# VH-VL binders against UPF0215 protein NEQ431: the designs that were tried, part 3

Target 1, 198 residues: UPF0215 protein NEQ431, of Nanoarchaeum equitans (p61151)
Amino acid sequence: MKKFARFIGIDDGYFVRNVHKKTKLIGAITKHTILDGVLSREITIDGDDVSEKIIDMIKNSNHYYQIRGIILYGITFAGFNIADVELIYKNLGLPIIIVMERPPKDIFYKAIEKYKPNGIELIKKAGPIYKTKTPFGYTYYQVYGIDKDTASNIINNLAIVSKIPEPARVAHMIARGVTKGDSSKPRAGGDSNPGPAG
Below, E stands for the ipSAE of ESMFold2; O stands for the ipSAE of OpenDDE; V2 stands for 0.75 times the mean of E and O plus 0.25 times the DockQ between their complexes.

## First folded at step 1 (VH-VL)

Design ax13 (framework fv_axatilimab; at its last look DockQ between E and O 0.06; V2 from the best seeds 0.00; counts 0 for: pae E 14.6 > 2, placed apart)
Fold by OpenDDE, look of step 2:
Structure ax13 (fold): chain C 198 residues (1-198), chain A 123 residues (1-123), chain B 107 residues (1-107)
Amino acid sequence: as target 1 above (198 residues)
Amino acid sequence: EVTLKESGPALVKPTQTLTLTCTFSGFSLSTYGVGVGWIRQPPGKALEWLANIYWDDDKYYNPSLKNRLTISKDTSKNQVVLTMTNMDPVDTATYYCAHSLYGDYEWGAFDIWGQGTMVTVSS
Amino acid sequence: DIQMTQSPSSLSASVGDRVTITCLASQDISNYLAWYQQKPGKAPKLLIYAASTLQSGVPSRFSGSGSGTDYTLTISSLQPEDFATYYCQQYDSYPLTFGGGTKVEIK
């Protein structure tokens, strides 16, 4: 993919478990440093609708034809709402790159096993975790529908101000801004700790 | 409002078994994601995790004490019980039960604690 | 097991001071870290989880930062009610482990 290709970054908004039932799902469509569009849906905390919402969000967007790939800020959203990358790819035909600031640890997988009966299966669909060195540190990532080397290049091309690719970073900022009121304050999990949860 | 309260003997003789009960309100161990843990603290010393139990009866123990610890729950009574066998003076501590958060970046943190109960092991 | 090393073990500070407490994990705990405040005769109080997420009701003068093995609790402006002992705790993996604590005393 070319450096100037449009990508959509996806992240979730702020929420407090047992207080909020839903939070925002934000898609930021960027062309390198240019924000071309913003999409939004609501997803259920610890629900199973994030894949459906991603598909709906992108498919029904006027920008759909412009998008060349999806960058997910983690594979889990709104707590334990896990994206089905296979389903998303099947429906949209867009390659998926899952980015993380760090790989998940054992307790994460145990939590998924505990709370999400099919969660591990969904996570396994994303394949192995790779890492690529950006000017801002290592970015960890998974891929679906694209080779890891190409994805690495994309990540590096889009790591403009941080090791998180710009589409995902912007999505995060927007999501936090519109849900919490301040994108500069950390969300649950921390802004510097998106991990697989995004 | 979530509250927890520890109960049990204040004094235990060496080699005896300690049984502590955590009675809680404001939540249920039948609720999805809920967990309760036990943590102890010797006088003037740091905190030490003992065991966790969850709504699905999944249990985790401190391996250093695993052979001595048993954690169980009675959902109907909103109680969690911790037993520790072969008590020794070194086990003298304040014992806390606490509500655990859950989530991919929350699981294992304790947001609400009981007031703690002091247990002294002495002849 | 993951060892958590806090430093310093104690410090003296004045009201208004910036206080920094460090927690070093024996291995990368991926921000699965909580900070607690404990006052004498009281149970610990959760301040921060996920390394940097402020627990509800906790004053904004408290902040957490760090990554990998190195984490920091910062009190931007120490208040009278902040004199206490602080503990870090990892929940990256079982067994859950706490730091040795840092006592913040009046200078």
Scores: ipSAE 0.020, ipTM 0.588, lowest interface PAE 7.2, mean pLDDT 90
Fold by ESMFold2, look of step 2:
Structure ax13 (fold): chain C 198 residues (1-198), chain A 123 residues (1-123), chain B 107 residues (1-107)
Amino acid sequence: as target 1 above (198 residues)
Amino acid sequence: EVTLKESGPALVKPTQTLTLTCTFSGFSLSTYGVGVGWIRQPPGKALEWLANIYWDDDKYYNPSLKNRLTISKDTSKNQVVLTMTNMDPVDTATYYCAHSLYGDYEWGAFDIWGQGTMVTVSS
Amino acid sequence: DIQMTQSPSSLSASVGDRVTITCLASQDISNYLAWYQQKPGKAPKLLIYAASTLQSGVPSRFSGSGSGTDYTLTISSLQPEDFATYYCQQYDSYPLTFGGGTKVEIK
């Protein structure tokens, strides 16, 4: 028996600030790199509900007891809705890996300080940014409830067409597909590389 | 190539104010997240952080030095200046300026250091 | 203020030995930790940041590990050029603080 289990990748959908109040939150469950399920919820643009929605989505799924880790595409969702990795870990008992194509630029951190200052504590809980070399370049990541070397191995096992692991990559594509109608189009609210829209 | 160089007096009398200048090249203090810090080391002793200044003119000081420190920058001259008032023989040390890690704007690990300048405080 | 307790204060080892140096933070520093090497008469050199990430140009025999309050620098096979004093530094919060240093002597 191989020691591969399900991972869930999480990303938010397309939105237009000042037009939409909510957007989709997508969870893509893979067994290794094969898509095994899709979960969805709605989250509030610039809100505080993403952590609750992640917990609810996973805890009430048919896959809960088989999911071995959570892969977040960035720490921010739908603008300034910031994941509380400590709360998610305490409620689910699942290790968390936050993945990024690039380290966040200073403008991102300064925007959090200005527009969502209570989110600074949440960003600090995710710890420093590490990097790991994949066949597709360097992937940047943070960890909670798992050591960085184990997370690096997971990233490399799941990064098969991109330096972003399949669960997160597929979640991203589905989220854009269902909210914008075409997964190939860039995010309107931000850089197509770093997950969060600022 | 990033370089930093400290300059200032090698000898200071007790009670005088020390002024040190860090002249740097290969980076700009107008770049987001970039900082310069000052660290000292008494002969044979451990490193002690003094102050940091960042691109946005945000400043942090070691509170153990009880408001004796002032840090400023001149971005057009690529310089950072540290002043330390009321010098005492216990302040005898090598003083270093150093660049903060690029891309992590508020945390203060130091990736490139100057060669240091020895300052002796003697009556 | 976060106090950094570094141990041992000194050690002697032979070329080829595995050397381990530890730092204990008085509070959780969330892997915001750096390690520096300082040779006599020289400025410190950054070896590791973010607890475990090697700085560019640092040999792979150096590694960092740990989390929370407990952190470790390991030299897997000590070389003659590794004679130096090593310092840890937290950068989780101001004031920035260094450990007391560990002097590594090559026998």
Scores: ipSAE 0.000, ipTM 0.496, lowest interface PAE 14.6, mean pLDDT 86
Fold by ESMFold2-Fast, scan of step 1:
Structure ax13 (fold): chain C 198 residues (1-198), chain A 123 residues (1-123), chain B 107 residues (1-107)
Amino acid sequence: as target 1 above (198 residues)
Amino acid sequence: EVTLKESGPALVKPTQTLTLTCTFSGFSLSTYGVGVGWIRQPPGKALEWLANIYWDDDKYYNPSLKNRLTISKDTSKNQVVLTMTNMDPVDTATYYCAHSLYGDYEWGAFDIWGQGTMVTVSS
Amino acid sequence: DIQMTQSPSSLSASVGDRVTITCLASQDISNYLAWYQQKPGKAPKLLIYAASTLQSGVPSRFSGSGSGTDYTLTISSLQPEDFATYYCQQYDSYPLTFGGGTKVEIK
């Protein structure tokens, strides 16, 4: 890969269930580890619109043809709004790496199965969860349209201040900053949104 | 402010059923992501998890004790009840109820604990 | 069941000391680990969750680290109020399991 390859990291903003209906979806485009652009949309809390919003955000941007891949900070956004990696890949032609500080627990999958029609079907499309060792600990990841070893190398090349690669880390910080009013560092433990407690 | 308080008998005879009630305030068990657990601690020993119940009435039990345990909730009263059958002197312990840390990934960690209630099993 | 082995069972330390407590899981728990402080006659208090995230209101001298099966609680400069028993707990899978505890005693 070229020294200055561009990736887009994607994460969601702060929200509180039963208070908010929508939150921000942020795409942060980096040239290697340096921020080169920011894209934004809104997504519905526990909705079904994140895949369409990711596609719309990237495909209609002036950055589309420069982007080499997508790094999702988790497969779930704004609660149980689940990314369809097959649909995203088919529409954009870009490989997808899903990164997590920790894999989802059995109880989280059980909640998805109970409350989200087609949710488990969407998660199955993302395939198995792998792990790679960075200087900051293990990053857990899934891949679509790219092999796991290439994805591991990309993660390690972009993990410069935390185990989360920079495009996703920056997207997380921007998303929190514009929705909560303060861009805190990504919380340890893989939580994509600050909860009402803890 | 989240608070929990355990109540129940201080003395139970061998073979009897223990019933403990956790009464809480500052949250609702109807709220998405909320859960309550029961943990016990025999005198001078380590903590042992017993059971969890969540907002959606989903229940988890320690398999070593599952055939003896029942957990239930009364959302309108802000209460969680644990029953444990066939009590034995080795079940003598302080019993705690605790709020499960909120967050899709953090369920099962406990951020706020009740004061505990001592249950002695003897004849 | 995931076994949590905590070391040491007890240690003696002086105010100002750096204290390190280790927790080993019998399998990968993916940083789903919490640390609790328990003072005599009191309920446990959550210090750290997600292996390294400090609970609100907990002093910054407490820190957690580790990954996979190996986790550490560090108290960088022990204070008089820190003499207590500390427990780790995994919450990766059910049943939830606790370590055996580490008693931090005054030297």
Scores: ipSAE 0.310, ipTM 0.745, lowest interface PAE 3.8, mean pLDDT 89
ESMFold2 (binder alone), look of step 2: mean pLDDT 92; pTM 0.951

Design ax14 (framework fv_axatilimab)
Fold by ESMFold2-Fast, scan of step 1:
Structure ax14 (fold): chain C 198 residues (1-198), chain A 124 residues (1-124), chain B 107 residues (1-107)
Amino acid sequence: as target 1 above (198 residues)
Amino acid sequence: EVTLKESGPALVKPTQTLTLTCTFSGFSLSTYGVGVGWIRQPPGKALEWLANIYWDDDKYYNPSLKNRLTISKDTSKNQVVLTMTNMDPVDTATYYCAHRTYSGYDFWSAFDIWGQGTMVTVSS
Amino acid sequence: DIQMTQSPSSLSASVGDRVTITCLASQDISNYLAWYQQKPGKAPKLLIYAASTLQSGVPSRFSGSGSGTDYTLTISSLQPEDFATYYCQQYDSYPLTFGGGTKVEIK
């Protein structure tokens, strides 16, 4: 991949269930590892709107024509608001890489099956989970519209501070900072969602 | 402002049934991914998980105590009730209820907010 | 059942010391690990979840690290209010299990 290719990392902000109805969705655009732009939308906690918000955020930005791929920090946002990677790909024509610090446990799939009808189908669209070794440990990932080896190369080229590639890591930091009020401490790896309080 | 508070008898006779109530505010047990658990701690000993109940009425029990435990909820009263049969002096402990939620992808949540605990002494 | 083994069971330390507590799981728990602080007569307080994520309002001197079966809680510079018993807990699978606790005592 070309050193100056632009990617957008996407993550959600802090929220507390039963207190908040919505949280921020942040897109961080990087030219290689250098931040080049920030996009934002709001998404519904445990809602069904993250896919349309990702599409709207990217498609209506002046950055769309420069972006070469999407890096999602997990496939669920604002709790159980699940990204439909097929819908996103069909609307934007951009390959998608989903990155995770660790693979989901069986209990996660059981929770989705109980709490989010059709959620398992959305997760299955993202295909099998792969892993790639970075200097910072194993990054787990899924791909849509791109082969796993190319995605592995992208992850490794963009994992310069932690095992999470920079577009997704920066998106996480901005989303946390804007919604929780504290981004002063750097994060080596990232969570897809806020802590257990919400 | 999530709060939980345990209530129940301070003294239970051997062989009796213990009934503990957790009354909470600041959240609903109708909310996706929200649950309440019970944890106990004998004096000077470690924490022991007993049971969890979730918004969809899904229930989990510590298998070492499963035949003695029943957990239920009353969402209209914001209460979770734990019942433990055939009490024995070794069941003397402080009993806590605690809030738990699914924090999203790749994380099942920890117990983030705890009640103050209620001491239950089992003696003749 | 997943067995959680904490070490040491107790330690004595002075204010300003770096304190390290270890938690070993009998099988891989994929970072589904929490650390709690408990002061005498009080309920446990969540410090860290997902092995390394600091709970809101918890001082930055607390940090968690580790992966797989081996996890560590570190207090970088012990303060008077940190003298307490610390518990790890796995939430990878049922039954949920706690470590035996580590009592941090004043020297």
Scores: ipSAE 0.006, ipTM 0.550, lowest interface PAE 9.5, mean pLDDT 86

Design ax16 (from ax13 with heavy chain L101E Y102G G103W D104L Y105P E106Y W107G G108D; framework fv_axatilimab)
Fold by ESMFold2-Fast, scan of step 1:
Structure ax16 (fold): chain C 198 residues (1-198), chain A 123 residues (1-123), chain B 107 residues (1-107)
Amino acid sequence: as target 1 above (198 residues)
Amino acid sequence: EVTLKESGPALVKPTQTLTLTCTFSGFSLSTYGVGVGWIRQPPGKALEWLANIYWDDDKYYNPSLKNRLTISKDTSKNQVVLTMTNMDPVDTATYYCAHSEGWLPYGDAFDIWGQGTMVTVSS
Amino acid sequence: DIQMTQSPSSLSASVGDRVTITCLASQDISNYLAWYQQKPGKAPKLLIYAASTLQSGVPSRFSGSGSGTDYTLTISSLQPEDFATYYCQQYDSYPLTFGGGTKVEIK
């Protein structure tokens, strides 16, 4: 895709199970790496509504006609609310790239199997996990509606500050900032929600 | 099943360097999010966190002891090593290593602990 | 550093009693709090993480509550095996810090 094409990065906000019922879903639209718009919805913690909320958020936006692709920060949102990339693609006609800082560990898949009966099938729809080398290390990714090599090029063109492409990185920062009150990563052994780790 | 076990000397003389090894099984320290921490407990006192190391070789130290502590890992051997320089009788404690999931909501909560190894510092 | 203050430092209770232990953080820790049980001569055991989520295998009589700076561990009906020392731990920021402990003793 063109260097200055618009992409939307999507991530979820901070939440605590048994305290919150919902959290924010943030879409950050960038022109190349420059923030151009922000969209928001709410999604249900461990619910089944993230796919419909992504579709609703993008399709009802004045930005829709400009967006060339969707970058999801992981396939799980608000716990085990799992994106259906096939449904999203059919409704929006936009290619989807799922990015992860590291590949999911075995416990992640076991948790999904236990708590989300159809979750593994949703993850299978996104296909195999690939990796691409950026100046900041390896970014792991899945693709739907776009080939892996084109997606690798998009990731590398947008990975300017970290190995996570800017639309997804900015969505993560905004989501954390508006729900936790601070977008900074605590130096306590992890992010509030690193996305792919569930 | 996750298990960890500490090993090292039971007796250390003042000014010497302590080296402790944590040998684990049931997980890999190359797995996303995973960390191993060292925590100590002097007899009859509270728990005190010393250091953590993570899947990406990121390291954190208790600032009060940072100039004395070094943590390292060997993922192929399933080991984490802690060294502590200039030992003093006040460092007499049971030393534990413990596993953390790393990903939230667990974060740096320690879900599985080793049995602990008692280190006495005396001449 | 985030200071964790536990109260009381010790308490005496009987089997069947409701026991509450409080943990106060010197700043907001956003529910990144764990509770541990430690029996004499043994390693600590994780009871609760994220302030209120019960660890797998831990009896339902244990519960955690609170937000911001104030957190509570509750044992709804104390059992003989519950006589132990309990510790809270924040994991919002480094250094990781533990409370001073609360010893639950037999009356």
Scores: ipSAE 0.000, ipTM 0.467, lowest interface PAE 15.9, mean pLDDT 87

Design ax17 (framework fv_axatilimab)
Fold by ESMFold2-Fast, scan of step 1:
Structure ax17 (fold): chain C 198 residues (1-198), chain A 126 residues (1-126), chain B 107 residues (1-107)
Amino acid sequence: as target 1 above (198 residues)
Amino acid sequence: EVTLKESGPALVKPTQTLTLTCTFSGFSLSTYGVGVGWIRQPPGKALEWLANIYWDDDKYYNPSLKNRLTISKDTSKNQVVLTMTNMDPVDTATYYCAHRSYYDSTGYPFDAFDIWGQGTMVTVSS
Amino acid sequence: DIQMTQSPSSLSASVGDRVTITCLASQDISNYLAWYQQKPGKAPKLLIYAASTLQSGVPSRFSGSGSGTDYTLTISSLQPEDFATYYCQQYDSYPLTFGGGTKVEIK
């Protein structure tokens, strides 16, 4: 029998380094897989404020009581603004599941070590990366405040059109739509033609 | 196995304060998502929710009872205590404590009162 | 507060009957609904949660259905041990609220 718990998916918007200082942080609240609410804040590109903004966004929402868990689309936001899952958990009392389409490559960790020395400690707090098989392929994930098997079941219950669970997928689409003006994936470019010829 | 048992006075005079203790076993109130609630039932009437307390000490109260309720926990003793001030004859009821959890073992939302104590009858009379 | 209106308040039935109990919420509760069975002098027992999920150990003759504001508990073939009072309860928002109960009595 199906259940219809509320989860909040969180992702960041479009930005261009050296042009923008901030981008949008979007929280999409779903009743099972159906969108029920949208929350927004701004976060600093390559800053250190995403954890505080997640806490502020959820804690001051009329949806707070009804939310059963947080699904983060990755652990890094607006570049190298890294979520502190321990701080978020302590302040909200909600389990956190970090979802990824694929595990980070070695170069990602080297960039964090170089540009955000404290970031490696934050990433380590999220623990090991697990994988779960959905009808759409493997989803990679980390957990805080919830066991990996329960999180795997939640991911599979919410992965209805892609391997990314709906709260996180919807948050990603809204974040892209309101910041870039189009939530669709970039399409392959056409041929370069410098002439005005008809 | 999860078990809960209520204890407290069987008779309370009007205007006095009621203190009820729920002693439990088979679970810990330090476990993520776990909570204990208090529910009462006047003789021949419906169930009425009073208060919940959770693993993180988060507390919820029925607003219809105003400032009369206080819920607290002692995780080391496996106890939850409910205090209700200014008792009135209309507060005569069987008082239950019950276990609840955010998630079942499959990761689905649960949030139901799945295991209840036997209840303790409290009569408010002069 | 979300009001839960349960109907009927009582019904008389015979062993083998199909029994249907309705619970109406004053607003959309998104299937955050539980059903409890209470026998005289006993604590309530959880039967169903999330509107339609049967609790472990509960006989398959019990089923829950509904969505939005309208929910139903069905007992497909009433047994002697099923004569009891049944309560619905929403857990969509605080305060948690129960229906008025439905007493299922023997004919």
Scores: ipSAE 0.005, ipTM 0.520, lowest interface PAE 13.7, mean pLDDT 87

Design ax18 (framework fv_axatilimab)
Fold by ESMFold2-Fast, scan of step 1:
Structure ax18 (fold): chain C 198 residues (1-198), chain A 124 residues (1-124), chain B 107 residues (1-107)
Amino acid sequence: as target 1 above (198 residues)
Amino acid sequence: EVTLKESGPALVKPTQTLTLTCTFSGFSLSTYGVGVGWIRQPPGKALEWLANIYWDDDKYYNPSLKNRLTISKDTSKNQVVLTMTNMDPVDTATYYCAHGYSSSWPEYDAFDIWGQGTMVTVSS
Amino acid sequence: DIQMTQSPSSLSASVGDRVTITCLASQDISNYLAWYQQKPGKAPKLLIYAASTLQSGVPSRFSGSGSGTDYTLTISSLQPEDFATYYCQQYDSYPLTFGGGTKVEIK
């Protein structure tokens, strides 16, 4: 059954600061690479509620008992709303993989220090950044509750059309489509996410 | 919609100081992740980055221009000012200001909207 | 400083042609690369950022590819409005640096 294991990819929707107070949080559940379900919540732009909303979204889902792991498209959502991977893991018992197209630049960490006093502590919980080579290039990633080699295998098994594993890629496209009206490109065209996956 | 426009002298004499103003609309330079840069292009030559200023007043300069550049902002006026000292005929170029792409962190160092450019000729 | 070497410096092409422009970085820039189009007497226009992400409003005939130090801009079917000079730019580290440009001329 591991061959058809379910994963949930999570990403945030489009928003414009000073226009929007909240944006969508989307969970895309895949059985291997095939979409099997979609979950949604709202999160606060630059807020502190994304961890609570991830937990609530998954725990109250009929899919919860079929899900084998969580793939986050970056660690920051709706700006500086930072996922607490330890809290998420303790509440759900599911391993977490954070995926990024590129490693964050130094200025990203400086911005976190300035705008989120406790943000660096949350990022440190996610541990070091690793990379794995897919047919589509290098995917950068962090892990919590799972070893890096198992996570590398999961990423490669789910990277079917891009270097971003399908659960996270689909979550991004749905989140953007629902909030901006256009899902044609992953994150790079209109999301105001200041995180490593933005 | 986002717009930027450069203004300043068309002619500068050697050794003088050049002051260019970028006036913009459709965004605020107090918004997280937003930056404005200055880029120049001598006639028939490639683009050369000069300086960037960001929402938090952080500043970056091209080190090849030594200590000739100063960039500043007036958020209330929607203006960014570039000053370049000791002008030389080799500094003859079209000078552009450009918006960093605020909706795609950390890609704000890519310039999504540019001003029309202002031609600065340095001659006696 | 990261040096960006762009090739070719110029090329001649006809409408409908597939055009390929290459940009080489002196070190790994982790896909922090943008492509610009500049028409005579006009400001540059952003086409692609993050090496492969198309800017909103840019036609799908433009595509970017590559990783590490080697990047490519492709125009799948050249249109009359595409005759212009193209520049790559890295934004991995300061100072930001541009390639020397590739002029795409009518054949």
Scores: ipSAE 0.006, ipTM 0.549, lowest interface PAE 10.0, mean pLDDT 87

Design be01 (framework fv_becotatug)
Fold by ESMFold2-Fast, scan of step 1:
Structure be01 (fold): chain C 198 residues (1-198), chain A 121 residues (1-121), chain B 107 residues (1-107)
Amino acid sequence: as target 1 above (198 residues)
Amino acid sequence: QVQLQESGPGLVKPSETLSLTCTVSGGSISSYYVHWVRQAPGKGLEWLGVIYYSGSTDYNTPFTSRLTISVDTSKNQFSLKLSSVTAADTAVYYCARDYDFWSGSEYFDYWGQGTLVTVSS
Amino acid sequence: EIVLTQSPDFQSVTPKEKVTITCRASQSIGSSIHWYQQKPDQSPKLLIKYASQSFSGIPSRFSGSGSGTDFTLTINSLEAEDAATYYCHQSSSLPYTFGQGTKLEIK
């Protein structure tokens, strides 16, 4: 993909289990690394609606035909609401890159097996986890509808402040800001999600 | 059904390279992490290494300098080469698959039948 | 590396008896333990994954339990065909390691 192509980064907002039923889903559209638009929807905590909400959010956007790819900040949203990358790809025709700060830990994998009956099948659709070295350390990633080397180049072209590419990083900050009133990193006592990076 | 089958010479001379092939049917090799495990006669199981979907490999420390695992996706085959063999390398060699998110824990759901390799002059 | 120690090394048992095999890890591995059955001249066969989850097609007499460092494989209603060597395997970290094996013989 071209350096100045538009990408949409997607992440979820702050929530507390047993307090909230829903949280925000934020899409941040960048032209290279410059913010060009923000989209929002609501998703259900531990629900099954994130894939349809991603599709709806992008398809009804004024930016849809300019977007060249989707960068998901992890494959899980609002707890165990898991993105179906095959369904998203078939509906939008856009390649998907899933980015993580660290590979999923054993406890995360076992939690999905225990608490989300179809979750492992959805994660398997996203394929193997790769890593790429950025100036800020290793970014771990999965791909759907795009080859791993092209995705590695996209990640490195968009990793200008941290090892997380800008569309996903900005989506995370906005999601935190609009749901918690503070865009700073998550703290103990609250969940954004149980995490692709943990 | 996924099937794995090992093949290669049953006899290898000391100091030479042991070369084995594992053929996979019922699924693409690129969809699985594939491991090699060996078992000396009358002894337990010893993990040798893995090849990931990406083509990257990890080897057990005692074997790092002499073990190579590779894949030929067009043939649905992956190979093990172990150089500078000695009598201590006499074992049944198995290939086995798992599905690994690299930092997650995984199990071997399907194994090949095993192939006996004897190292003798 | 994580060392797995099984007990007993060997046990001779009669049909219908309850058999317990223990696997101890040198450090905490959560529930990242898996159990295999190996009959003479055959490849290992997965029985239990993640300490307590039965693999598909495995008889209900096989069960697993434990977490952290101490794990148990139980055969509640021992059958003659259960004569085999049983291995625990940890997948918590590389290198993957196996216990030394427990051989069950039917009297």
Scores: ipSAE 0.000, ipTM 0.446, lowest interface PAE 12.8, mean pLDDT 84

